VHH binders against PRELI domain-containing protein 2 (PRELID2). Designs and how they scored, part 26

Target 1, 189 residues: PRELI domain-containing protein 2 (PRELID2), of Homo sapiens (Human) (q8n945)
Amino acid sequence: MGVSVDVHQVYKYPFEQVVASFLRKYPNPMDKNVISVKIMEEKRDESTGVIYRKRIAICQNVVPEILRKSLSTLVILCWKKVSILKVPNIQLEEESWLNPRERNMAIRSHCLTWTQYASMKEESVFRESMENPNWTEFIQRGRISITGVGFLNCVLETFASTFLRQGAQKGIRIMEMLLKEQCGAPLAE
Below, E stands for the ipSAE of ESMFold2; O stands for the ipSAE of OpenDDE; V2 stands for 0.75 times the mean of E and O plus 0.25 times the DockQ between their complexes.

## First folded at step 13 (VHH; framework vhh_ozoralizumab_d1)

Design U2 (from T3 with S111K; at its last look DockQ between E and O 0.90; V2 from the best seeds 0.79)
Fold by ESMFold2, look of step 13:
Order: structure tokens, then sequence, then C-alpha cells
Structure U2 (fold): chain B 189 residues (1-189), chain A 128 residues (1-128)
């Protein structure tokens, strides 16, 4: 039923600074793959102060390049047989709930491209750290399930955990860059 | 593949003590905040303790504060719950759980968390 990757990261910056940097994450000069981001819906719950936002991101499709550069013969053969992976751009739908009062933020995203053959979902949370109110904890779960391509399903799913982990690492690098540029060095322990 | 295996449950008299253990595998235990939750007969899940990833911060509801102590040994991938001054109301199946995004989405939506990443549980019975 697919693959899942879980990540936990501590940013040694206050919640408000981390969220501000996250909201500027796309487009940015260090993420070559994000082409555009459009806000589709935004609502504020006046009683709680929670801000809901739905966005569509258009990203450069790097999946074929990643598959083509694989050292695995079986993954390379899958790349040659799966032409749908060669579209130039992919669309991601992102929903977020920002709670400034409780100092947490929840974000869900899923891929709108390839839905006939694959499900790609990501859930992330930022929140004030239990250990230091000037730090922010980040947790993320990425899931990929591949269906409808026959015997290639297991080959692509075997590759997918590396793909999910690479995406999480890139997201962390972008956040580190944005925080350093805009907020300075991490707060002392 | 996350695995959580609880142990240490049993029958104890009121006023007694019990120590629960949870063996964790399939993830980097030292990176994750952890919970103990319980389910009494006919009741839903109730959180009873929370501990931060390093173990430096803990939280308890008033119903168990001062009686229960959560701790962790990150070198051994083990979570503990020391339960003292046990009461009949503490009778429940106790579960070890890892913090997940689903917990936070439930809170944001005003729903009861389900603690989907938990073990099979260990039964604690407090009875005369």
Amino acid sequence: as target 1 above (189 residues)
Amino acid sequence: EVQLVESGGGLVQPGGSLRLSCAASGFTFSSWNMYWVRQAPGKGLEWVSEISYSGSSTKYPDSVKGRFTISRDNAKNTLYLQMNSLRPEDTAVYYCARETPEYWFALMEGKEPTFDERGQGTLVTVSS
C-alpha cells in the first residue's frame, strides 16, 4: 500500500519567525523547482483566529531526471516504460491552518498530477517546542502509493522512499537558508 | 515500520505501584515526542502523559499529576510510565503512542485525537 517517510526537525527560532519564512518559501531563488504559487482560498475563523489557506503550486517535474540517473537497472527500465512521468510540470494542492494563538500550523498537500496512477500526499506541522518556547518543532509525513502500472508498481515504490526523503531534506535546506537570511543565527540553547 | 510494544501491566491493589515500559523500533526514537494514553472500559482514549524528544519536558493532566511519571531512555529506545498511588479509576488499557501530524489535524478541526500510531496496549487493573 505504498511507502511512507516521517521527519522531525527542530528549528531554533521562534514560531512566528519560522512561519514567516515558510510562507515566503515559494517561489524563492534556492528552490529551482517551484515555478509559481497561487492562493485559491483564504478564510479566517474570528472566534479562534485560525487562518485557513488553500494554494496551488506548479513545480518543475524532476521525477524523470531522478529516475534516469538511478543506478538501478530496474528503476531505469521503469522510467523507459512510464511516459506519463515525463510531463514538464506538476501541480500540488496545499491546505494550511495557522493558529497564531496556540502557535501551531498544520499543512496538507497532495499531487494533482498522475492521480490515475499514483497518490502523493504530505502532511506537516510546525509548533512551539515543548523544550523551548523560542524554538519550533517541525514534523512531516510523506506518502506515495503507486497503482495502475502493473509489475512496475513495486519497483517505483521501492524507489519512492529515497524520493520522499530527498524532498524533505531539500525543504529543510530551504528553510535553513531563509531563516539565516531573514532572522540571523539560530537562538542560543 | 513503526513498532511500539507495551508491557508491565497487571493486577494491583489500590495504593500500589506499577511501572509500564514501551519498546520502540522502526524509527529514530530520540527525535520524537511520545505519549501515554489509556482507555477505561466504556470510555474513549484519554491522554495521561506527554514527554519531549530529549526527555527534558513533561506534561500531565490533573487526574494523574503527582502520581504518574513519564520518562525515556533514548539509548535503549524505551519509554516508561511509573504509576504510584493507583486508584480503581486508573483501571484501563494503557498505550504508548508517538506524536503524528494526524493528532494536530484533529485538534485544528475540533475532533478527538485517535492516536493512530500506538501499540497493542497493556492492561492495568486496580482492584481490591
Scores: ipSAE 0.667, ipTM 0.862, lowest interface PAE 1.1, mean pLDDT 82
Fold by OpenDDE, look of step 13:
Structure U2 (fold): chain B 189 residues (1-189), chain A 128 residues (1-128)
Amino acid sequence: as target 1 above (189 residues)
Amino acid sequence: EVQLVESGGGLVQPGGSLRLSCAASGFTFSSWNMYWVRQAPGKGLEWVSEISYSGSSTKYPDSVKGRFTISRDNAKNTLYLQMNSLRPEDTAVYYCARETPEYWFALMEGKEPTFDERGQGTLVTVSS
C-alpha cells in the first residue's frame, strides 16, 4: 500500500534567494531531527549550465518508540530480523538539478534506510512563478510505500500520511523563516 | 483522491467553437496550477494550455495560441478551455491535468510528460 501527499507553496521571493535558502536549510536548530548533511557529488553541465548535487542527510529516527516496539514484536513474529526498526538514525539521499538559466530546480529524495519494509520518495520542484517573476513556486510529492505489514497497513498508512504532511509543512515553515531572516519581508505583488 | 472530470467534447465543423469544462475535486483546486493536454489518434500527449493557481496567468503553445483560452473558476472548482477556430488537427481526446513534479522532471530529462493526474478525457472531433 502506498500513501502520497502533494504540496504546493508560493514563496514571495526571487528564485535565487529561495534556492540559496534551500541549500543552507540544514542543519538547522528548527529541525533537530536533521543531524548532518554531506555533499557527496557536485557536477556542472557546461552546455546547459545545470548543476547536479548529491547529498546524504542523516536524520533521527522519528518513529515513535511505541510503534517501534509494537512493530518489532509483530514483525519479529512474522520476520526474524526486525532490529532494523530500532536504528537511531536514518539516511536520506537527495539529488538536485539546478538550472539557473531557466530558474528552476528539481529535487529527488529517497530513504536509504528500511528499504525492505518501506520506500519513501519525494520529488520537488522550485520554479519561477507565473504569477510574479520575483516569486518562486514550490511543488512536492511525497510517497511512502509500505510492504509486508499486513493488518498494520492502515495504521502505518495513516502514520505515513501524517508524517509526509507534517514534514512538508515543517519544511515550508523553515524556509519561510530563513527567507525572512536572510532577505527580509516578502515581496508584494 | 484527486478527481478530474472533463466534459464538453463533441463533433464540430472546421472553424467552429467548443468549450470544455473540467470539474475538480479531492484537492484544494485554487492552490494548484492546471493544464489542458490532448492526445490525437496515434500521437502522444501534447500540452495545450496552462493556467496559474489564481487564474491571472496563462500559457499556450504556438499550435493553439490565439485560438484557445484557458480559464478557471476557483469558487466552482472548475477549469475551462474555450476553443475557437477549430481545425481538423485539433481532433483529440482532451484531458484536464493538475501540475505534478513529474511534469518538470520530464522536461528536464528531455522526456515527454505523462500527466499522471488527469481525468478520463473528452473527445473533440473537428470534421467537415
Scores: ipSAE 0.828, ipTM 0.925, lowest interface PAE 0.6, mean pLDDT 90
ESMFold2 (binder alone), look of step 13: mean pLDDT 78; pTM 0.780

Design U3 (from T7 with L108M; at its last look DockQ between E and O 0.95; V2 from the best seeds 0.77)
Fold by OpenDDE, look of step 13:
Structure U3 (fold): chain B 189 residues (1-189), chain A 128 residues (1-128)
Amino acid sequence: as target 1 above (189 residues)
Amino acid sequence: EVQLVESGGGLVQPGGSLRLSCAASGFTFSSWNMYWVRQAPGKGLEWVSEISYSGSSTKYPDSVKGRFTISRDNAKNTLYLQMNSLRPEDTAVYYCARETPEYWFALMEGSEPTFDLRGQGTLVTVSS
């Protein structure tokens, strides 16, 4: 069963500023769950000017302990003892393609942890706004798929949905704060 | 749950006009850019129009530019497509779609554009 959350946000800041803020987003005291971010790869296509970046983020496992225990118990009952749910941290891989010429950036993220039990994927795009070239639109789709059938499915789905929504909103809030701090007040029409 | 329900399709003669509607629900309609896409028989999805969340900006491919007009009524959660000077090549199932990252990824990857189609579409047949 899968949960999907879609977000659309308009930042009233130029694309370059929004991207810069995004790239500096972590670490951030507003999101202590992100422990570290490491750039694993960076390449620039000379023909297109596209900048590819791969990062790995280490995040705290925010799955409630009660859910982890319950899931572990269920898994133990159904499967071998899986300690994977008890990991303190999860790893996220992020790939980004920044096109400064076209003023867009695509981002794909997925969780490297618990891939046998759940998949978390996020796709997002920053692009110049249609309404104002000095504004930037952000579109994101987060998906969580949980593998398993059980009485906790509804709980897990609700959790997943809430997690995605809250995560998205938190991200937006952080971005807004960073932009304000770095760039000042949003650009009016 | 996001729902999109297209209507207004039908049979029309070349040179004729048709107005499509899309009723949206399950999300904040006024916060999203919207698209019309179409799929002709045996062909892939084709983007035919785009409108910003406020309705202040629109975009069209050359294939329909000057003939099609996208508009929206945010108060009614409804998207419209006015199609004028219809041609046989406009024959397709028309879908309304919300903007998604998948579209952009497809563009970057050089793959066929994909849209999150939620509705059944509405058939437009242009024939003499």
Scores: ipSAE 0.792, ipTM 0.905, lowest interface PAE 0.6, mean pLDDT 89
Fold by ESMFold2, look of step 13:
Structure U3 (fold): chain B 189 residues (1-189), chain A 128 residues (1-128)
Amino acid sequence: as target 1 above (189 residues)
Amino acid sequence: EVQLVESGGGLVQPGGSLRLSCAASGFTFSSWNMYWVRQAPGKGLEWVSEISYSGSSTKYPDSVKGRFTISRDNAKNTLYLQMNSLRPEDTAVYYCARETPEYWFALMEGSEPTFDLRGQGTLVTVSS
């Protein structure tokens, strides 16, 4: 079954500036949940100019805090019965394909933690805006499916959309901060 | 949940016109770039028009350029496709879709185009 969240954002900055800020996004003092980021692989396709990169991020696990703040007895019982969700850190794998010639970047990420019980995947694209070549559009689809914990799957999935939405909003705020700091005020009109 | 409902298809003679509509709900329609996409019998999906979130920019492939016009009314959450000078090769089921990452990943992988189709589509038949 699963749940999904879709996001669209316009950054009023050129593609090259947005990509530069994205690549520096973590670690960031404003997002202390991201503990470390390590580049595992990088390849360049000489014929197309596309740059592939794989990174591993280690993040603090905030899922127990989200579940603990629920006022629903069913959600609290679900949290108590799914102890594997209480691991201190989450590992995320990120793959990216940067195409400087076409001025787009595709990013795919998924959770390496809990893979036998859950799937968490995000796909994102940065590209030159249709409305202004000095602007960059960002689209993202996040999906979470939980299959290995029985009838509690649907309870955990109903809260997963909030987690995806909050993560996307935080990422956008960090991007706006980095862009303002490095590039100045957003480009006009 | 995201809903897209296509309408306005039908049987038309070559050279005729049709106007397709797509009613959107379950998301902030005015924030999203939109497509019209078609699937001819026995064929894959083909992009036939796109329009930016405000409506200020449009694109068309050569196969329909000059004959089709995409537009949107963000106050009514509705996407339109005006189809003029219709040809038998325009016969297809027409869908509207939001821009999603899936299209871009299909492009990157060299696969056939992938679109997030939410409606049943509307059939356009162009024949004598």
Scores: ipSAE 0.627, ipTM 0.846, lowest interface PAE 1.3, mean pLDDT 82
ESMFold2 (binder alone), look of step 13: mean pLDDT 79; pTM 0.777

Design U4 (from T7 with L108M S111K; at its last look DockQ between E and O 0.91; V2 from the best seeds 0.78)
Fold by ESMFold2, look of step 13:
Structure U4 (fold): chain B 189 residues (1-189), chain A 128 residues (1-128)
Amino acid sequence: as target 1 above (189 residues)
Amino acid sequence: EVQLVESGGGLVQPGGSLRLSCAASGFTFSSWNMYWVRQAPGKGLEWVSEISYSGSSTKYPDSVKGRFTISRDNAKNTLYLQMNSLRPEDTAVYYCARETPEYWFALMEGKEPTFDLRGQGTLVTVSS
């Protein structure tokens, strides 16, 4: 159940350049919330050429700041009563499947922190654009579901859509800056 | 909340035509690639057309190419499927769907195609 946010972006750069920028995305001066990223596993499927990668990221816990900026009394009261939300850092697991032959990449991430009480996950795809083979389309679905924060679960989920949208927008801004730095101006039609 | 409402189905004789519509709301329709999919009785979902976000690119499987035409009107948030030269094997419930990550994950895993179906679909029956 929970809430979800969907995002679509067109990067006017070839798939290979967009993937290279994605792999350099963290740590990035524009996103200081990501403290560290460690590659845990990498496998190549010889029959398909698909490259699987698992990474673990440690991020600053921004949930208290998001709740503090909320004007909703119920959200603030819920935060004050749930001590598990006050941990300083959270862990995220990211899995990716890069298919160079088909020129697409699928990425799935989820929160390893709070798993008994909440689910926070994202699924994303980069793919060659239908409209221009030198462009890349990005689609993402973020989801938050809360089941163990007591009787205020639905109130917290109402604010979750802003959190998911802001995270997606920050990721897009970082990608655009990396692409401009690495590749120059976007490719025209 | 994302909503997709299909309409325009009905009973038609072989060789006939129908035009399906899909009314979209709750999202920026003009930013998203869209699909038509169908489910024949007792079978899984089958992709039958795809259109890019601006409408400039379309794709069809061989089973419907030349007979079906997907189109969109981004000003009216509406997706269309023109179905001509209908055959009994086209009998199915037809759904519109937005491109979502689930489709790509199913493809990468070699599973049956997965689509984010939001409506009840519209039944098309092709029979004498």
Scores: ipSAE 0.672, ipTM 0.864, lowest interface PAE 1.0, mean pLDDT 82
Fold by OpenDDE, look of step 13:
Structure U4 (fold): chain B 189 residues (1-189), chain A 128 residues (1-128)
Amino acid sequence: as target 1 above (189 residues)
Amino acid sequence: EVQLVESGGGLVQPGGSLRLSCAASGFTFSSWNMYWVRQAPGKGLEWVSEISYSGSSTKYPDSVKGRFTISRDNAKNTLYLQMNSLRPEDTAVYYCARETPEYWFALMEGKEPTFDLRGQGTLVTVSS
């Protein structure tokens, strides 16, 4: 079973400012769950000007202890070693393609942890707004697919949905704060 | 759950006009850019129109520019496509779609755009 959450946000800031804030988004005291972010690879395509970046983020495991224990017990009954759910940290891989010429950026993220139980993927795009060239639109789709947990699927799906939604909203709030701090008040129409 | 229901298709002669409607539900319609896409028999999906979330901005491919007009009523959660000067090559199933990251990824990768189609579409046949 899979859960999908879609988000659309408009930042009333130029594309370059929004991208700059995004790239500096973490680590941030507003989100202590993100422990570290490391750039693993960076390439620039000379013909297109597209900048590719690969980053790994280490995040705290935010799965509630109660769920971890419950899942561990249930999964132990079904699966020999559920120790993986007790990991203190999870790893996220992020790939981004920044096109400064076209003023858009595509981002793909997925969880490297717990892949045997769940798949978490996010695709996002920053682009110049059609309504105002000095605004930036953000579109995101988060998806979590859970495998192998028959009767708990509903609970897990609800959790996953909430997780994705809250994560997206938190990210947006952080971005708005950063933009305000770095760039001042949003641009009016 | 996101729902999109297209209507207004039919048979029309070349040079004729049709107005398509798309009823949206299950999401905040006014917060999303919307698209019309079409699929002709034996062909892939083709983007035919885009409108911003407020309706203040629109885009068209050259194939329909000057003939088609996209509009929206956010109070009614409805998307429209006014099609004028219809041609036989406009014959297709028309779908409304919400903007998704997949669309942009496809563009960036030089692939055929993919749309998250939720409705059954509405058939437009242009024939003498």
Scores: ipSAE 0.809, ipTM 0.914, lowest interface PAE 0.6, mean pLDDT 90
ESMFold2 (binder alone), look of step 13: mean pLDDT 79; pTM 0.781

Design U5 (from T7 with F115W; at its last look DockQ between E and O 0.94; V2 from the best seeds 0.77)
Fold by ESMFold2, look of step 13:
Structure U5 (fold): chain B 189 residues (1-189), chain A 128 residues (1-128)
Amino acid sequence: as target 1 above (189 residues)
Amino acid sequence: EVQLVESGGGLVQPGGSLRLSCAASGFTFSSWNMYWVRQAPGKGLEWVSEISYSGSSTKYPDSVKGRFTISRDNAKNTLYLQMNSLRPEDTAVYYCARETPEYWFALLEGSEPTWDLRGQGTLVTVSS
């Protein structure tokens, strides 16, 4: 079993500006947990214009600190019983397909750390808004499932729903700040 | 829990009309672009209408354009499909769906569009 979080956001900025801001999102001083981002592969399909990119992000593992500060006894017991959660850093793989001609971008990411115990996957799309060609719609589905720790799987998955939603909200706030910094006020219409 | 419940299907004669409804719950309906899709017996899913989150923009394939009208009432969390001038080839189970990343990734991978179907659909049969 697992938990999922779905997001839809309209950025009132053209697709090209939103994508440029997204690609600058990491490293970002507002998100201290991201240590580094490395481009592992980049390919351009000249017939379609689609640009494929694979990146690896290395992040500080804040899960032990978050669990330690939890008010839930069951969450604290999960932290104390699962030593794999104590690795110092986690790795995330991100793949993206940018289509400048059709003005859309698909992004898929998943966690490379903890694969025996957990699956974390995120799929996102930026695309020209059907209501206004100078606006960009963002849709995202994040999924996390935790297995291999017995009855504690359900406890950790219950906690993960809040974690996924807070992460999505933080990502939106970072994007809005980057867009305002780079492009100024949102386009009204 | 995201729920989409389709209703309003039935048996109609060719040339008749029918209005489908889709009741949405478990998410902020007014934030999401919505679709109607249908599945004829033994066939794959076919997109038959799209409406933007505010309702200000709609799209139709040529097969239904001028005969079907999608609409939404964001205050009631309900999506509608008005179907006029029905033909036997419109016989199908009709589903509503949100736009989700799976649709786009299916297109990227060269496969048929993928729809996040949540309900059982509503059967529309057009027969004399």
Scores: ipSAE 0.626, ipTM 0.844, lowest interface PAE 1.4, mean pLDDT 82
Fold by OpenDDE, look of step 13:
Structure U5 (fold): chain B 189 residues (1-189), chain A 128 residues (1-128)
Amino acid sequence: as target 1 above (189 residues)
Amino acid sequence: EVQLVESGGGLVQPGGSLRLSCAASGFTFSSWNMYWVRQAPGKGLEWVSEISYSGSSTKYPDSVKGRFTISRDNAKNTLYLQMNSLRPEDTAVYYCARETPEYWFALLEGSEPTWDLRGQGTLVTVSS
């Protein structure tokens, strides 16, 4: 079973500022769950000008202890290796394609942890707004697919949905704060 | 659950006009850019119109520019497509869709663009 959450946000800031804030978003004291972010690869396509970047983020495991215990008990009954849900940290891989010429950026993220139980993927795009060239639109689709947990699927799906939604909203809030701090008040129409 | 229901299709003669409607539910309609796409028999999906979330901005491909007009009523959660000067090549199933990242990734990957189609579409047939 899979859960999908879609988000659309408009930042009333120029694309370059939004991208700059995004790239500096973490680590941030506003989100202590993100422990570290490392750039693993960066390359520029000379023909297109597209900048590719791969990053790994280490995040705290935010799965509630109650769920961990419950899942552990249930998974132990069904699956011999419950220990994976008790990992203190999870790893996220992020790939981004920044096109400064066209003023858009595509981002793909996925979880490297718990892949045997769940697949988490996010696709996002920053682009210049059609309504105002000095605004930036953000579109995101988060998806979580859960495998192998028959009767718990509903609970897990609800959790996954909430997780994706809250994560997206938190990210937006952080971005708004950063933009305000770095760039001042949003641009009016 | 996101729902999109297209209507207004039918048979029309060349040079005729139709107005399509799309009823949206299950999401904040006014927060989303919306698209009309179409699929002709034996062909892939083709983008035919785009409108910003507020309705203040629109885009069209050259194939329909000057003939089609996209609009929206956010209070009614409804998307519209006014089609004038219809041509036989406009024959297709028409779908409304939200903007998703898939389009952009398709561009990056050089693959055929796809849209998140939720409705059954509405058939427009232009024939003498």
Scores: ipSAE 0.799, ipTM 0.908, lowest interface PAE 0.6, mean pLDDT 89
ESMFold2 (binder alone), look of step 13: mean pLDDT 79; pTM 0.780

Design U6 (from T7 with L108F; at its last look DockQ between E and O 0.88; V2 from the best seeds 0.00; counts 0 for: unsure alone 63.1 < 65)
Fold by OpenDDE, look of step 13:
Structure U6 (fold): chain B 189 residues (1-189), chain A 128 residues (1-128)
Amino acid sequence: as target 1 above (189 residues)
Amino acid sequence: EVQLVESGGGLVQPGGSLRLSCAASGFTFSSWNMYWVRQAPGKGLEWVSEISYSGSSTKYPDSVKGRFTISRDNAKNTLYLQMNSLRPEDTAVYYCARETPEYWFALFEGSEPTFDLRGQGTLVTVSS
């Protein structure tokens, strides 16, 4: 079973500022769950000007202990391997394609941890707004697919949905704060 | 669940006009940019119009520019496509689609967008 959450946000800031804030978003004291971010690869296509970046983020495992225990017990009963859900940290891989000429950026992220139990993927896009060239639109789709947990699927799906939604909202809030701090008040229409 | 239901298709003569409608549900309609896309027989999906979430901005390819007008009523969760001066080459199944990241990734990857959140479509046939 899979859960998908879609978000659309408008930042009333120019694309360049929004992207700059995004790239500096972590680590951030506002989100202590993100422990570290490392750039693994960066390359620029000379013909298109597109900048590709690959980053790995280490995040704290935010799965509630109660769920971990419950899942562990159930997983033990079903799969004999409980230890994976108790990892202190999870790893996220992020790939981004930035086109400064067209003023758009695409970001794809997925969880490298727990892939045997769940798949978490996020696709995001920053683009110049159609409403105002000095605004930036953000679109995100988060998807979590859970495998192998029959009767707990509903609970896990609810959790996954909430997790994705809250994560998205938190990210937006952080971005708004950063933009305000770095660039001042949003641009009016 | 996102639902998009197109209507208004039919048979029309060259030079004629047709107005398509799309009823949207399952998401906050006013928060999303919307598209009309079409698929002619034996061809791929073609983007034919885009409208911003507020309806204040629109875009068209050259193939339909000046002939087609996209609009929306956010209070009614409805998207419209006014098609004027129809041509035989406009014959296609027309789909209402909501914006998704997939469209943009397709551009970066050099692949054809699928417009994965689209309706079942409505057939427009332009013929003498």
Scores: ipSAE 0.853, ipTM 0.942, lowest interface PAE 0.5, mean pLDDT 90
Fold by ESMFold2, look of step 13:
Structure U6 (fold): chain B 189 residues (1-189), chain A 128 residues (1-128)
Amino acid sequence: as target 1 above (189 residues)
Amino acid sequence: EVQLVESGGGLVQPGGSLRLSCAASGFTFSSWNMYWVRQAPGKGLEWVSEISYSGSSTKYPDSVKGRFTISRDNAKNTLYLQMNSLRPEDTAVYYCARETPEYWFALFEGSEPTFDLRGQGTLVTVSS
């Protein structure tokens, strides 16, 4: 079982500007839940020019508050029974492959916390738009599968789809804010 | 839930033509770039056309360029593939797919091309 959410966005800015804004996304005053970000590894493939980067982010765990505020009795019951959800912080691993020659970038992230009970993975791509080389397309697939809550797995997975959707929308809003502040109005078609 | 339903396949003689359709539902079709891909028996998936979200840009590999035409009708949530001058090597099950990260990560991992297939596909057989 599991749930996934798919997102597509067109940023009307060149690839290089969108990537620069993405790489400066943290720290961001609109994302108070990110406590710290550390670069663990960087390397470059000299034959292709692809730049690989691994980062670890430590984030405030807001899952207990989100579950507690649910109107569903089953979600509230799950919150009370699953104490491992109460850890204060979570760790996310992000890997990225930036190809400046082909003007694309792939980013994969997953949660290092709770791996015994849940799989949380996000895959994203920025690429030069087919319709305008001065625009950038963003596609993303987020996926959560929960295995460690017994009969409540479906309930938590349904709640998780809302979490994935809202997180993707927030990320897009942050990116548009950063692009507007750094690069001005979107480019005309 | 995302649904893609392919149709229009069949048996055709070499040199013949077919028009494939893909009915889309469960997502905002007009926001997404789309592919046609095919799989011949016992072989992997092969990309055969791509169209941008508005329909203004298309791409084809050399193996089908000049013979296949991809198009879309965003008002009807439908993707099309016009196939002309068909050859026996075009025999395959044809699928439509959205552009999703799955393809790109297969490339970065050095794996065979992969696509997020949602339908059963439509069989095209080119034989005399």
Scores: ipSAE 0.646, ipTM 0.854, lowest interface PAE 1.2, mean pLDDT 82
ESMFold2 (binder alone), look of step 13: mean pLDDT 77; pTM 0.770

